# VH-VL binders against q39962: the designs that were tried, part 16

Target 1, 193 residues: q39962
Amino acid sequence: DPTDGFTEVPLTEDNFVIQKPYDKPLNDRYSYKNGIRRLWVYENDKPFKVGSPTRPRTEIRIKGHDYSSGVWQFEGQVHVPEGTSGVTVMQVFGAVNKATALQLRVYNGDLKSYKSNSVATDIYNKWLRVNVIHKVGKGEITVFINGQQKLVVNDDGPAEHYFKCGVYAAPDGSSNYMESRWKNIKLYKSDNK

## First folded at step 4 (VH-VL)

Design s27 (framework fv_ucenprubart)
Fold by ESMFold2-Fast, scan of step 4:
Structure s27 (fold): chain C 193 residues (1-193), chain A 119 residues (1-119), chain B 108 residues (1-108)
Amino acid sequence: as target 1 above (193 residues)
Amino acid sequence: QVQLVQSGAEVKKPGASVKVSCKASGYTFTDYYWMAWVRQAPGQGLEWMGLIYPSGGSTWYAQKFQGRVTMTRDTSTSTVYMELSSLRSEDTAVYYCARGYYDEWFDLWGQGTLVTVSS
Amino acid sequence: EIVLTQSPDFQSVTPKEKVTITCQASQSIGDYLLWYQQKPDQSPKLLIKYASESFSGVPSRFSGSGSGTDFTLTINSLEAEDAATYYCQQYDSYPDLTFGGGTKVEIK
């Protein structure tokens, strides 16, 4: 199991900060009910901050455990409704040459690393368990889907890092409506470097 | 190595203009970063001047400097410029450039450029 | 524009004592607050991002707390090298990423 050798880092609601279009109240783009966090956004929504050139998002920013060293793991179960496409559903923020070390994006039912490597196919309307391990000292990020290793990539250099999940419209275009649902979001750390 | 290197100190007469440069290296200049300008008069606090998006050239200036400041960039040399016109003695300050991630923190600062305005 | 008010503007502190600096925003800025340290004739150095997240390489004696309008920077046990001016900055509201007025900390 990807979590073998890791210790869970407790998360509370205070660790889940919702980044959403600046002109929308929280409940217009986010809900949390019966353990399931639902995040949605429209292609023509406003950016997260007034004046920002970024595309629309509704994302959970995990707060309290930003890291620049060590071995950290994000875990969550994600459900993407059919029709959602051109959207980042999970990020590892921070890199030297670009803003993010990893983005997992959905394109027409396929889950990809950015727009290139396919991590999983035929993902619509199913719960997927996603584990992402970042070994900072090795510059390595490993992605597991349903407990199976699917991708190993370079993190593109040292930075301050944190995990995000939700929906963030891709720069190359998106469906008019984007939604992802998340449950059992957990954070882990290992002393094994 | 990621760094910002600014042009050297300037001495100007009141009414002149000054153009300070900030050259970026070690990262993709036009990726999801903006470049800001911040000044600090001798013995005073930090004062925000504005920012530029190097990828598109769009600028956002602080109201106090609107009409006197112009920020530009040259993507071929990974350089941002800040020009301040109609200089007054109170414009004497160290001018800093700083790189920030879109919607996030500013983590990389230039060494500063002292601009002295005196008759 | 969002106004940031820092308090106190100056304090002289005995080594090993706890230092508390506050930053008050004129309206809610969520967690979008930075804390900087600036020593004479040097560029500002980022200490804390996102109100409470320590930047890499920053000693553990520095911590940030707060959200919305009320923020605090704490130096748990002051060391000689901590003599500097400290600034808060908001990055919630663009285009004016306002700084606080600064707090100068000197060693007694």
Scores: ipSAE 0.749, ipTM 0.891, lowest interface PAE 1.4, mean pLDDT 92

Design s28 (framework fv_ucenprubart)
Fold by ESMFold2-Fast, scan of step 4:
Parts: sequence; structure tokens; C-alpha cells
Structure s28 (fold): chain C 193 residues (1-193), chain A 119 residues (1-119), chain B 108 residues (1-108)
Amino acid sequence: as target 1 above (193 residues)
Amino acid sequence: QVQLVQSGAEVKKPGASVKVSCKASGYTFTDWYYMAWVRQAPGQGLEWMGLIYPSGGSTWYAQKFQGRVTMTRDTSTSTVYMELSSLRSEDTAVYYCARGYYDEWFDLWGQGTLVTVSS
Amino acid sequence: EIVLTQSPDFQSVTPKEKVTITCQASQSIGDYLLWYQQKPDQSPKLLIKYASESFSGVPSRFSGSGSGTDFTLTINSLEAEDAATYYCQQYDSYPDLTFGGGTKVEIK
């Protein structure tokens, strides 16, 4: 199991910051009910901050455990409704030569690393368990889907890092409506190098 | 290896213009970073001037500098320029460029360029 | 524009003492506040991001707290090398990322 050898870092609601279109109240783009967090946006929504050139998002920014060293793991279960495409659903922020070390994006029912490597196919309307391990000292990010290793990539250099999940419209275009649902979001750390 | 290197000190007469450069290296200049300009008069605090998005070239200037400041970039040399016109003695300051992530913090600052406006 | 008010403007303290610097925003900025250290003739150095997240390489004696409109930078046990001017900056109201007026800390 990807969590073997890791210690859970407890998260509370105070560690979950919702980034949403600046002109929308929280409940117009986010809900939390029965353990399930639902995040959605429309392609023509405003960006997260006034004046920002970024595309629309509703994302959970995990606060309190930003890191620049060590071995850290994100875990969550994600459900993407059919029709959602051109969207980032999970990311590892921070890299030397670009803004993010990893983005997991949905394109036409396939989960990919950015627009390239396929991580999982035929993902619509199913719960997937996603684990992402970042070994900063090795410069390595490993992605597991349903406990199975699917991707190993270089993190492109040292930076300040944190994890995000939700929906973030891709730069190359998206469906008109984008939604993802998340449950059992957890954070882990290992003292092993 | 990631760094911002600014042009050297300038001495200008009142009414002249000055153009300060900031050369980026060690990262993808046109990725999701902006370049900001911040100045500091001798013995004074930091003052926000504005920013440029190198990928698209769009700019946002602080209201105080509207009409006098122009920010440009050259993607082939990974360089941002800040030009300030109609210089006055109160424009004497160290001018800094700083790299910021879209919607996030600044993590990288240039060494600063002293611009002295004197007769 | 969002105005940031820092207090105090100046502080002279003995080594090993605790230093507290406050930054008050004219309107809520959530957690979108940065703290910088600037030594004479040097560029500012980022200490704290997102109100309370320490930046890489920053000594553990530096900590940030607060949210909304009231923020604090604490230096738990002042070292000689900490003599500097400290600035807060907001990045909630984009693209005009305003700074506080600064707090100069000197070793007594």
C-alpha cells in the first residue's frame, strides 16, 4: 500500500482553504456533505483573484504543511462526472522552471500528467483512490491509482511545495462545466529518505 | 541557478527617462510567473510599482505611476524592462525586480538598481 | 487599495529577547500576507508566506500568525543577525500588492 512506512499528519477543516472565483460566495461553487466535497466551475467564471490572468478554479489548498524537504504524501478519493474535460483535478505546487511539479488532468475520461502521460483511463463516474508521494531529496514524484503505481516523474527542482485538489480549467481549453468530488483527503509524512 | 540580474546604477537629470533591465535565468521565463517592480527611496519603505506577465506581455501599473511607467519584456533574452519618464528628485531610489508566481508569493528578487536624479 | 499598517515603526531590543511586530489590513485579506526581512543595502528576503507558512531556510525562531485583518510576526529569541527592517505585504488584492510601512529592529 502506498501509505506503508508513512505517518498520518492530522488535518482539520482549518487546513482546507477553498480557492474559488472571486465574485462567487462559497456555496455557489463548493459543497461539503456526508464526507464528500464537491467542487465546480464554469469555463467563463472569473479567476480566483481580481486581476489574475489564470483560468477559473475551485480548489482545496491544503494549508499548514507546506514543505521544501522530506517525503510527503497526498491521499484522496476522486469522482469525476461524465462531461468534465480539460481540467486539473490535483496538483503539487512548486518547481524551479515552472509553477507546478505535477498536475493531474482529465481529458475525455482519461487522467493524465498534464497533457501527456496517461495515468488512468475510463475514469468517469467512478471513485478512484489517488496517492501522490513526493520524495524531495530524490527529486521524485510517484502517482498511485487504486494502490497501483502508475507514474514516476522528476519534480523539476527544489521549491516550496503544497498539495491542491478540486477543479482548475486547463490552459488549452475545457468543457463548459467542470466538477470533481473528493473524500477521505489525508496527508502523510515519512522520516525515511 | 535561478536568479535575476539587474542593470547597473544610473545618474539622470530631472526631466530625463531611465530604463532599468532585469535578466532572468534558470527557469522558463514565459511560464506562470510575473515580474514585479518595487522601489525604495533612501531610508524609506518598499513601494509597489506594478507587474508584467512575460508570457502575454500584459501589464498592471500602480495608479501613482500611470502615465510615467512602461514595463516591457524580450522573451528571446528573458529580460524585463522598466522605463520611468519625467524623472524628479523624489524618484531617486533603488529599483528592484521580483519574480512572483501567479496568485502566490514572490520568492526571487534582483539585486537592485540605484537611480539617482540630480542636477 | 488595501492599506497595511505596521507597528511599531522602530524597536531596539537586547539579544535573546522576544520581538513582536504587527500588521493590520484595512480590509480582510484572508491568509494572503507575506513577511520579509531586509538588511541594509540588500534585497528583501521572504520569511513567511500565507500568513503562517515558513519559507525554506528560515530559522525556526521566526513565526507568523493571524488571518483576516490582524497579523503578527514573532522572533522568539533575537540573534544579532536579525537586526533588519521587516515588511508585510498583501497579495489578496491582485494586481496591486501593497506593503506595510516597515518595522526597524536594532540590537541594543
Scores: ipSAE 0.757, ipTM 0.893, lowest interface PAE 1.5, mean pLDDT 92

Design s29 (framework fv_ucenprubart)
Fold by ESMFold2-Fast, scan of step 4:
Structure s29 (fold): chain C 193 residues (1-193), chain A 119 residues (1-119), chain B 108 residues (1-108)
Amino acid sequence: as target 1 above (193 residues)
Amino acid sequence: QVQLVQSGAEVKKPGASVKVSCKASGYTFTEYYYMAWVRQAPGQGLEWMGLIYPSGGSTWYAQKFQGRVTMTRDTSTSTVYMELSSLRSEDTAVYYCARGYYDEWFDLWGQGTLVTVSS
Amino acid sequence: EIVLTQSPDFQSVTPKEKVTITCQASQSIGDYLLWYQQKPDQSPKLLIKYASESFSGVPSRFSGSGSGTDFTLTINSLEAEDAATYYCQQYDSYPDLTFGGGTKVEIK
């Protein structure tokens, strides 16, 4: 299991910050009911901050455990409704030559690392368990889907890192409506991996 | 290695313009970063002037400097420029450039450029 | 415009003592608050991001706390090298960034 050898780092609601279009109240783009967090945006929504050149998002920013060293793991279960495409659903923030060390994006029912490597296919309307391990000292990020290793990539150099999940419209275009649902979001750390 | 290197000190007369440069290296200049300009008069605090997005060239200026500050960039040399016109003695300051992530902190600063305005 | 008010303007502190600096915002800025250290004739150095997240390489004696309108930077045991001016900065109303007035910390 990807979590073998890791210690869970407790998260509470105080560790989950919702980043949303600046002109929308929280409940217009986010809900949390029965353990399931639902995040959605429309392609023509405003960015997170006034004047920002970024595309629309509604994302959970995990706070309290930003890192620049060590071995850290994000875990969550994700459900993407059919019709959502051109969207980042999970990211590892921080890199030298770009904003993120990893983005997991949905394109036409496939889950990919940015636009290239597919880590899962035919994902619409199914719950997937996603684990992402970042070994900072080795410059390595490993992605597991349903407990199976699907991707190993190099991170893009030393930076301050944190994990995010939700929906963030891709720079190259997106569907008109984007939604992801998340449950059982957990954070882990290891000194032995 | 990521760094910002600024042009050298300038001495100007009241009413003149000054153009300070900031050359970026060690990262992709036109990716997910903005460049901000912050000044500091002798013995005073930090004062934000504005920012530019190098990828598209769009700019945002602090209200106090609107109409006399202009920020531009040259993508071929990875350089940002800040031009301040109609200089007054109160514009004597060290001018810093600083790189930031979109919607996030800025953590990389140039060494500063002293601009002295005196007759 | 969001105004940041720092207190105190100045502290003279003996080595090993605890230093507390506050920053108060005129309206809520969530956690979008940075703390900088500036030594004489040097560029500012980032210490704390997102109100309470320590930046890489910053000594553990520095910590940030607070959210909304009231923020604190703490140096739990002052070292001689910590003599500097400290500034808070908000990035909630991006791209209109603003700084606090600064707090100068001197060693007795």
Scores: ipSAE 0.768, ipTM 0.892, lowest interface PAE 1.3, mean pLDDT 92

Design s3 (framework fv_ucenprubart)
Fold by ESMFold2-Fast, scan of step 4:
Structure s3 (fold): chain C 193 residues (1-193), chain A 119 residues (1-119), chain B 108 residues (1-108)
Amino acid sequence: as target 1 above (193 residues)
Amino acid sequence: QVQLVQSGAEVKKPGASVKVSCKASGYTFTDYYYMAWVRQAPGQGLEWMGLIYPSGGSTWYAQKFQGRVTMTRDTSTSTVYMELSSLRSEDTAVYYCARGYWDEWFDLWGQGTLVTVSS
Amino acid sequence: EIVLTQSPDFQSVTPKEKVTITCQASQSIGDYLLWYQQKPDQSPKLLIKYASESFSGVPSRFSGSGSGTDFTLTINSLEAEDAATYYCQQYDSYPDLTFGGGTKVEIK
C-alpha cells in the first residue's frame, strides 16, 4: 500500500481553504455533506483573484503543512462526473521556476499528468483512490491509482510545496461545466523514505 | 538565482516623473506571479501602491495613487516598471518591487530604489 | 480599508529574552496575515504565512499565532541578528493590501 511506512498528519476543516471565483459565495461552487466534498465551476466564471489571468477554479488548498523538504503524501478518493473535461483535479504546487510540480488532469474520461502521460482511463462516474508521494530530496513525485504505481516524474526543483484538489480549468480549454467530488482526504509524512 | 534587481537611485524635482525598473530572473516571468510595488518613506512604515500581472498586463492601483501611478512590463526583458508622476516632497521614499507568489504572499523582494524629490 | 495596529512601536530587549509583538485588525481577516522582518537598509523578509505557518528557512524561535482580529508574533529567545523592524500585513482584502505600522526591536 502506498501509505506503508508513513505517519498520518491529522487534518481538520481549518486545513481546507476553498479557492473559488472571487465573485461567488462559497455555497455557489462548493458543498460538504456526508463526508463528500463537491467542487464545481463554469468555464466563464471569474478567476480566484481580481485581475488574475488564471482560469476559473474551485479547489481545496491544504494549508498548515506546507513543505520544502522531506517525504510527503497526499491521499484522496475522487469521483468525476461524465462530461467534465479539460480540468485539473489535483496539484502538487510549487517549483523553482514555475507554478506547479504536478497537475493531474481529466481529458475525455482519462486522467493524465498535464496533457501527456495517462495514469488512468475510463474514470467517469466511479471512485478512484489517488495517492501522490513527493520525495523532495530526490526531486521525485510518484502517483498511485487504486494502490498501483502509475507515474514517476521529476518535481522541477525546490520550492514551498502544498497539495490542492478540486477543479481548475485547463489553459488549453475545458468543458462548459466542471465538477469533481472528493472524500477521505488525508496527508502523510515519512522520515524513512 | 531567483532574484529581483531594481534600477539605481534617482533625484527629481517637484512636478517631475520617475520611472523605476525591476528585472526578474530565475523564474518564469509570465507565469501567474504578480509584481507589487510598496514604498517606504524615511523612518516610516511600508505603504501599498499596487500590482501588475506580467502575463496579461492587468493592473490594480491603491486609491491614493490612482491617476499618478502607471505600472507596465516588458516580457522580452522580464522587467516591470513603476512610473510615478507629479512628484512631491512627500514622495521621497525607497520604492520596492515584490513578487506575489500567485495570489498569496510576497516571497521575494527587490533591493529597493531610493527616489529623492527636492528642489 | 482594513487597518492593522501594531504594538508596541518600539522595544529594547536583552539577549535571550522573549519578545511579543501584537497586530490587531479593524475587522476579521481570518488567517490571512503575514509577518515580515526588515533589517536596516535591507528589504523585508517573509517570516510567517497564514498567521502561524513558518516560511521555509525561518528559525524556529519565530512563531505566529492568532486568528480573526488579534495576532501575535513571538521570538522565544532573542538573538543579536533579530534586531529589526517587524511588520504584519493582511491579504484578506486583496488586491488592497495593508501593512501594520511596524515594531522596532533593538538589543539592549
Scores: ipSAE 0.635, ipTM 0.865, lowest interface PAE 2.3, mean pLDDT 91

Design s30 (framework fv_ucenprubart)
Fold by ESMFold2-Fast, scan of step 4:
Structure s30 (fold): chain C 193 residues (1-193), chain A 119 residues (1-119), chain B 108 residues (1-108)
Amino acid sequence: as target 1 above (193 residues)
Amino acid sequence: QVQLVQSGAEVKKPGASVKVSCKASGYSFTDYYYMAWVRQAPGQGLEWMGLIYPSGGSTWYAQKFQGRVTMTRDTSTSTVYMELSSLRSEDTAVYYCARGYYDEWFDLWGQGTLVTVSS
Amino acid sequence: EIVLTQSPDFQSVTPKEKVTITCQASQSIGDYLLWYQQKPDQSPKLLIKYASESFSGVPSRFSGSGSGTDFTLTINSLEAEDAATYYCQQYDSYPDLTFGGGTKVEIK
């Protein structure tokens, strides 16, 4: 299991910060019910901050455990409804030559690293277990889907890092409506190199 | 490797304009970074001037500097420029460029450029 | 524009004592506050991002706290090398990512 050798880092609601279009109240783009967090956005929504050039998002920003060293792991189960496309559903923030070390994006029912490397196919209307391990000392990010290793990439150099999940419209275009649902979001750390 | 290098000190007369450069290296200049300009008069605090998005060239200027400041970039040299016109003695300051992530913090600062306005 | 008010403007502190600096925003900025250290003739150095997240390489004696409108930077046990001016900056609202007025910390 991807979590073997890791210790869970407890998360509370205070560690889940919702980033949403600046002009929308929280409940217009986010809900949390029966353990399931639902995040949605429309392609013509406002950006997260007034004046920002970024595309619309509703994302959980995990707070309290930003890192620049060590071995860290994000875990969550994700459900993407049919019709959502051109959207980042999970990211590892921070890189030297770009803003993010990893983005997992949905394009027409396939889950990809950015726009290229496919990590899962036919994902619509199913729960997927996603584990992302970042070994900062090795400069390496590994992605597991349903417990199986699917991708290993370089983290593009040292930076300040944190994990996000939800929906963030891709820069090259998106569907009119974007939604993802998340449950059992957990954070882990290991002293192993 | 990752750094911002600014042009050298300038001495200008009142009414002139000054154009300060900031050359980026070691990262993707046109990705999800913006370049900000911040000044500091001698013995005073930090003052925000504005920012430019190198990928598209879009700018956001602080209200105080609107009409006097112009920010541009040259993607072929990974350089951002800040031009301030109609200089007054009160514009004497160290001018800094700083790299920020979209919607996030500023993590990399240039060494600063002293601009002295004297008659 | 969002106005940030820092206090105190100046403090002289005995080595090893705790230092607290406050920053108040004129409206809620969530957690979008940075803390910088600036030594004479040097560029500002980022200490704390996202109100409470320490930047890499920053000594553990520095910590940030607060959210919304009230923020605090704490230096738990002041060292001689910490003599500097400290600034808060908001990055919640464009186009004016405003700074506080600064707090100068000197060693007695």
Scores: ipSAE 0.682, ipTM 0.870, lowest interface PAE 1.9, mean pLDDT 92

Design s31 (framework fv_ucenprubart)
Fold by ESMFold2-Fast, scan of step 4:
Structure s31 (fold): chain C 193 residues (1-193), chain A 119 residues (1-119), chain B 108 residues (1-108)
Amino acid sequence: as target 1 above (193 residues)
Amino acid sequence: QVQLVQSGAEVKKPGASVKVSCKASGYTFDDYYYMAWVRQAPGQGLEWMGLIYPSGGSTWYAQKFQGRVTMTRDTSTSTVYMELSSLRSEDTAVYYCARGYYDEWFDLWGQGTLVTVSS
Amino acid sequence: EIVLTQSPDFQSVTPKEKVTITCQASQSIGDYLLWYQQKPDQSPKLLIKYASESFSGVPSRFSGSGSGTDFTLTINSLEAEDAATYYCQQYDSYPDLTFGGGTKVEIK
């Protein structure tokens, strides 16, 4: 199991910052009920920050445990409704010459690292367990889907890192409506891996 | 290595304008980063002036500087500029550029540019 | 605009003593508060983000606490290299960012 050898780092609601279109109240683009967090945007929504040229997002930014060293793991279960495409659903933030070290994006039912490596296919309307391990000292990020290793990539250099999940419209185009649902979001750390 | 390098010190007369540059090196302008300008008068605290998103050119200026400050960028040289007009003696300060994340901390600062306004 | 009031303006402190600096906001800002250190003739350096989370490479003797309107920066055991001016900054009202007036810490 990807979590073998890791210690869970407790998360509370205080550790979840919702980044949403600046002109929308929280409940217009986010809900949390019965253990399930729903995050959605429309392609013509405003960006997260006034004046920013970025595309729309509603994302959970995990705060309280940003890291620049060590071995850290994100875990969550994700459900993407059919019709959602051209969207980032999970990020490892922090890089030397760009914002992110990893983005997992949905394109036509496939889950990919940016636009390239596929980590899962036919993902619509089912729950997937996603684990992402960042070994900072090795500069390495490993992605597991349903407990199986699917991808190993290099990170993009030293930075303050943190994990995000939700929906963030891809720069190359998106569906009109984008939604992801998340449950059992957990954070882990290891001193031995 | 990533860094912000600012133009050298300036001495200006009251009523003149000054244009300070801030050149980014070691990284590409990204939609997640903005460039901010913060000044500090001798012996005084930090004062927010405004920001620019270099990728799109969008700007925001603190109310105190509206009408006197202009922020621009040149993406071909990875440089951001801050121009302050109608200079007064109280504009004497060190002017800093700083790179901000969209989650608002400044992770990289220029070395500062001293602007002295004297007659 | 949101006003940040720091106290005290100045402290002269014996090495290894604990230093506390407070920052009070004119309205609730959640935990959207940063702490910076500025040494003489240097640019500011980030110490604390989200009111209480240490930035990369910051010594463990620095800690932040608080939420809403009342915030504290603590230096648990002052070292000589900590002589500096410390500033709080809010980002709740982005893009209208505000700094506190600063607290200068000197070694006795």
Scores: ipSAE 0.668, ipTM 0.877, lowest interface PAE 2.1, mean pLDDT 91

Design s32 (framework fv_ucenprubart)
Fold by ESMFold2-Fast, scan of step 4:
Structure s32 (fold): chain C 193 residues (1-193), chain A 119 residues (1-119), chain B 108 residues (1-108)
Amino acid sequence: as target 1 above (193 residues)
Amino acid sequence: QVQLVQSGAEVKKPGASVKVSCKASGYTFTSDYYMAWVRQAPGQGLEWMGLIYPSGGSTWYAQKFQGRVTMTRDTSTSTVYMELSSLRSEDTAVYYCARGYYDEWFDLWGQGTLVTVSS
Amino acid sequence: EIVLTQSPDFQSVTPKEKVTITCQASQSIGDYLLWYQQKPDQSPKLLIKYASESFSGVPSRFSGSGSGTDFTLTINSLEAEDAATYYCQQYDSYPDLTFGGGTKVEIK
């Protein structure tokens, strides 16, 4: 199991900060019911900061455990409704030559690393378990889907890092409506390097 | 090593323009980072001037400096420029460039350029 | 534009005592607040990002807290090397990513 050898880092609601279009009240783009966090956005929504050139998002920014060293793991189960495309659903923030070390994006029912490497196919309307391990000292990010290793990539250099999940419209275009649902979001740390 | 190196000190007369440079190295200049300009008059606090997105050339100027400041970049030399026109004595300050992550914090600062406006 | 009101303007503190600096925003900025340290004739150095996340390499005696409109920078036990001016900055709203007026901390 990807979590073998890891210790869970407890998260509370204070660790889940919702980044949403600045002009929308929280409940217009986010809900949390029965253990399921639902995040949605429309392609013509405002960015999360006034005056920002970024595309629309509704994302959970995990706060309290930013890291620049060590071995950290994000875990969550994700459900993407059919029709959502051109959207980032999970990120590892921080890299030398770009904002993110990893983005997992949905394109036409396939889950990909950015626009290239496919990590899962035919993902619509079912729950997928996503584990992402970042070994900072090795410069390595590993992605597991349903407990199986699907991707190993370089993290593109030292930076301050944190995890995000939700929906963030891709720069190359998106569906009009974007939604992802998340449950059992957990954070882990290992003493191994 | 990621580094920002600014041009040297300038002395200008009132009414002139000054153009300060900031050369980036150690990372891809046209990545998802912004370059900000911040000034500090002698004995005073930090004052925001604006920022540029080097990849696309988009700029966001502070309202106080709108019409007087122009920020540009040269992607071939990984250099950002800040030009301030119609200089007054109160424009005497150290001018800093600072690299910011896309919609995030600013963690890397240049050494500063002293601009003195005098008769 | 968002206005940041920083207090106190100045404080002289005995070594090892706790220092508290506040920054109040004119409207909610969520967690989009930075804290900087600036020593004489030096560039500002980032201490705290996202209101409460310590930047890499910053001593553990520095901490940030707060959200929305009210923010605090704490130096738990002041060291001689901490004599500096401290600034908050908001990065929630463009085009004016405004700074607080600064707090000068010196050793008694």
Scores: ipSAE 0.777, ipTM 0.908, lowest interface PAE 1.4, mean pLDDT 93

Design s33 (framework fv_ucenprubart)
Fold by ESMFold2-Fast, scan of step 4:
Structure s33 (fold): chain C 193 residues (1-193), chain A 119 residues (1-119), chain B 108 residues (1-108)
Amino acid sequence: as target 1 above (193 residues)
Amino acid sequence: QVQLVQSGAEVKKPGASVKVSCKASGYTFTEGYYMAWVRQAPGQGLEWMGLIYPSGGSTWYAQKFQGRVTMTRDTSTSTVYMELSSLRSEDTAVYYCARGYYDEWFDLWGQGTLVTVSS
Amino acid sequence: EIVLTQSPDFQSVTPKEKVTITCQASQSIGDYLLWYQQKPDQSPKLLIKYASESFSGVPSRFSGSGSGTDFTLTINSLEAEDAATYYCQQYDSYPDLTFGGGTKVEIK
């Protein structure tokens, strides 16, 4: 299991910060009911901050455990409704060559690393368990889907890192409506380097 | 190693313009970063001037400097420029460039460029 | 524009003493506040991001707290190398990402 050798880092609601279009109240783009967090945006929504060049998002920013060293793991279960496409659903923030070390994006029912490497196919309307392990000392990020290793990539250099999940419209185009649902979001750390 | 290297000190007369450069290295200049300009008059605090998004060239200037400041970039050399016109003695300051992530913090600063405005 | 009011303007303190610096915003900025250290003839150095997240390599004696309008930078046990001017900056509201007025900390 991807979590073998890891210790869970407790998360509370104070560790979940919702980044949403600046002109929308929280409940217009986010809900949390019965353990399921639902995040959605429209392609023509405003960005997160006034004047930002970024595309629309509704994302959970995990707060309190930013890291620049060590071995850290994100875990969550994600459900993407049919029709959602051109959207980042999970990211590892911080890199040298670009703002993020990893983005997992949905394109026409396929889950990919950015626009290239496919990590899962035919994902619509199913719960997927996603584990992402970042070994900072090795410069390595490993992605597991349903407990199976699907991707190993370079983290593109040292930075301050944190995990995000939700919906963030891709730069090269998206569906009109984007939604992801998340449950059992957990954070882990390993004492091994 | 990521770094920002600024052009050297300038001495200008009142009414002139000055153009300060900031060269980025060790990262992809146009990928998810903006460049900000901040100045500091002798013995005074930090003062925000504005920022530029190098990927598209869009700029956001502080209201106080609107009409006098122009920020541009050259993507082929990973360099941002800040030009300040109609210089006055009050514009004597160290001018800094600083890298920021979209919607996030600044983490990298240039060494500063002293601009002295005197007759 | 958002105005940041920083206090005190100046502190002269003995080594190992706890130092607190406050920054108050004229309107809510969430957690979008940075704390910097600036030593004479040097560029500012980022200490704290997102109000309370320590930046890489910053000694554990520095901590940030607060959200919304009231923020605090704490140095739990002042060291000689901590003599500097400290600034807060908001990054919630564009186009003016304003700074506080600064707090100069001296050691005697």
Scores: ipSAE 0.730, ipTM 0.881, lowest interface PAE 1.6, mean pLDDT 92

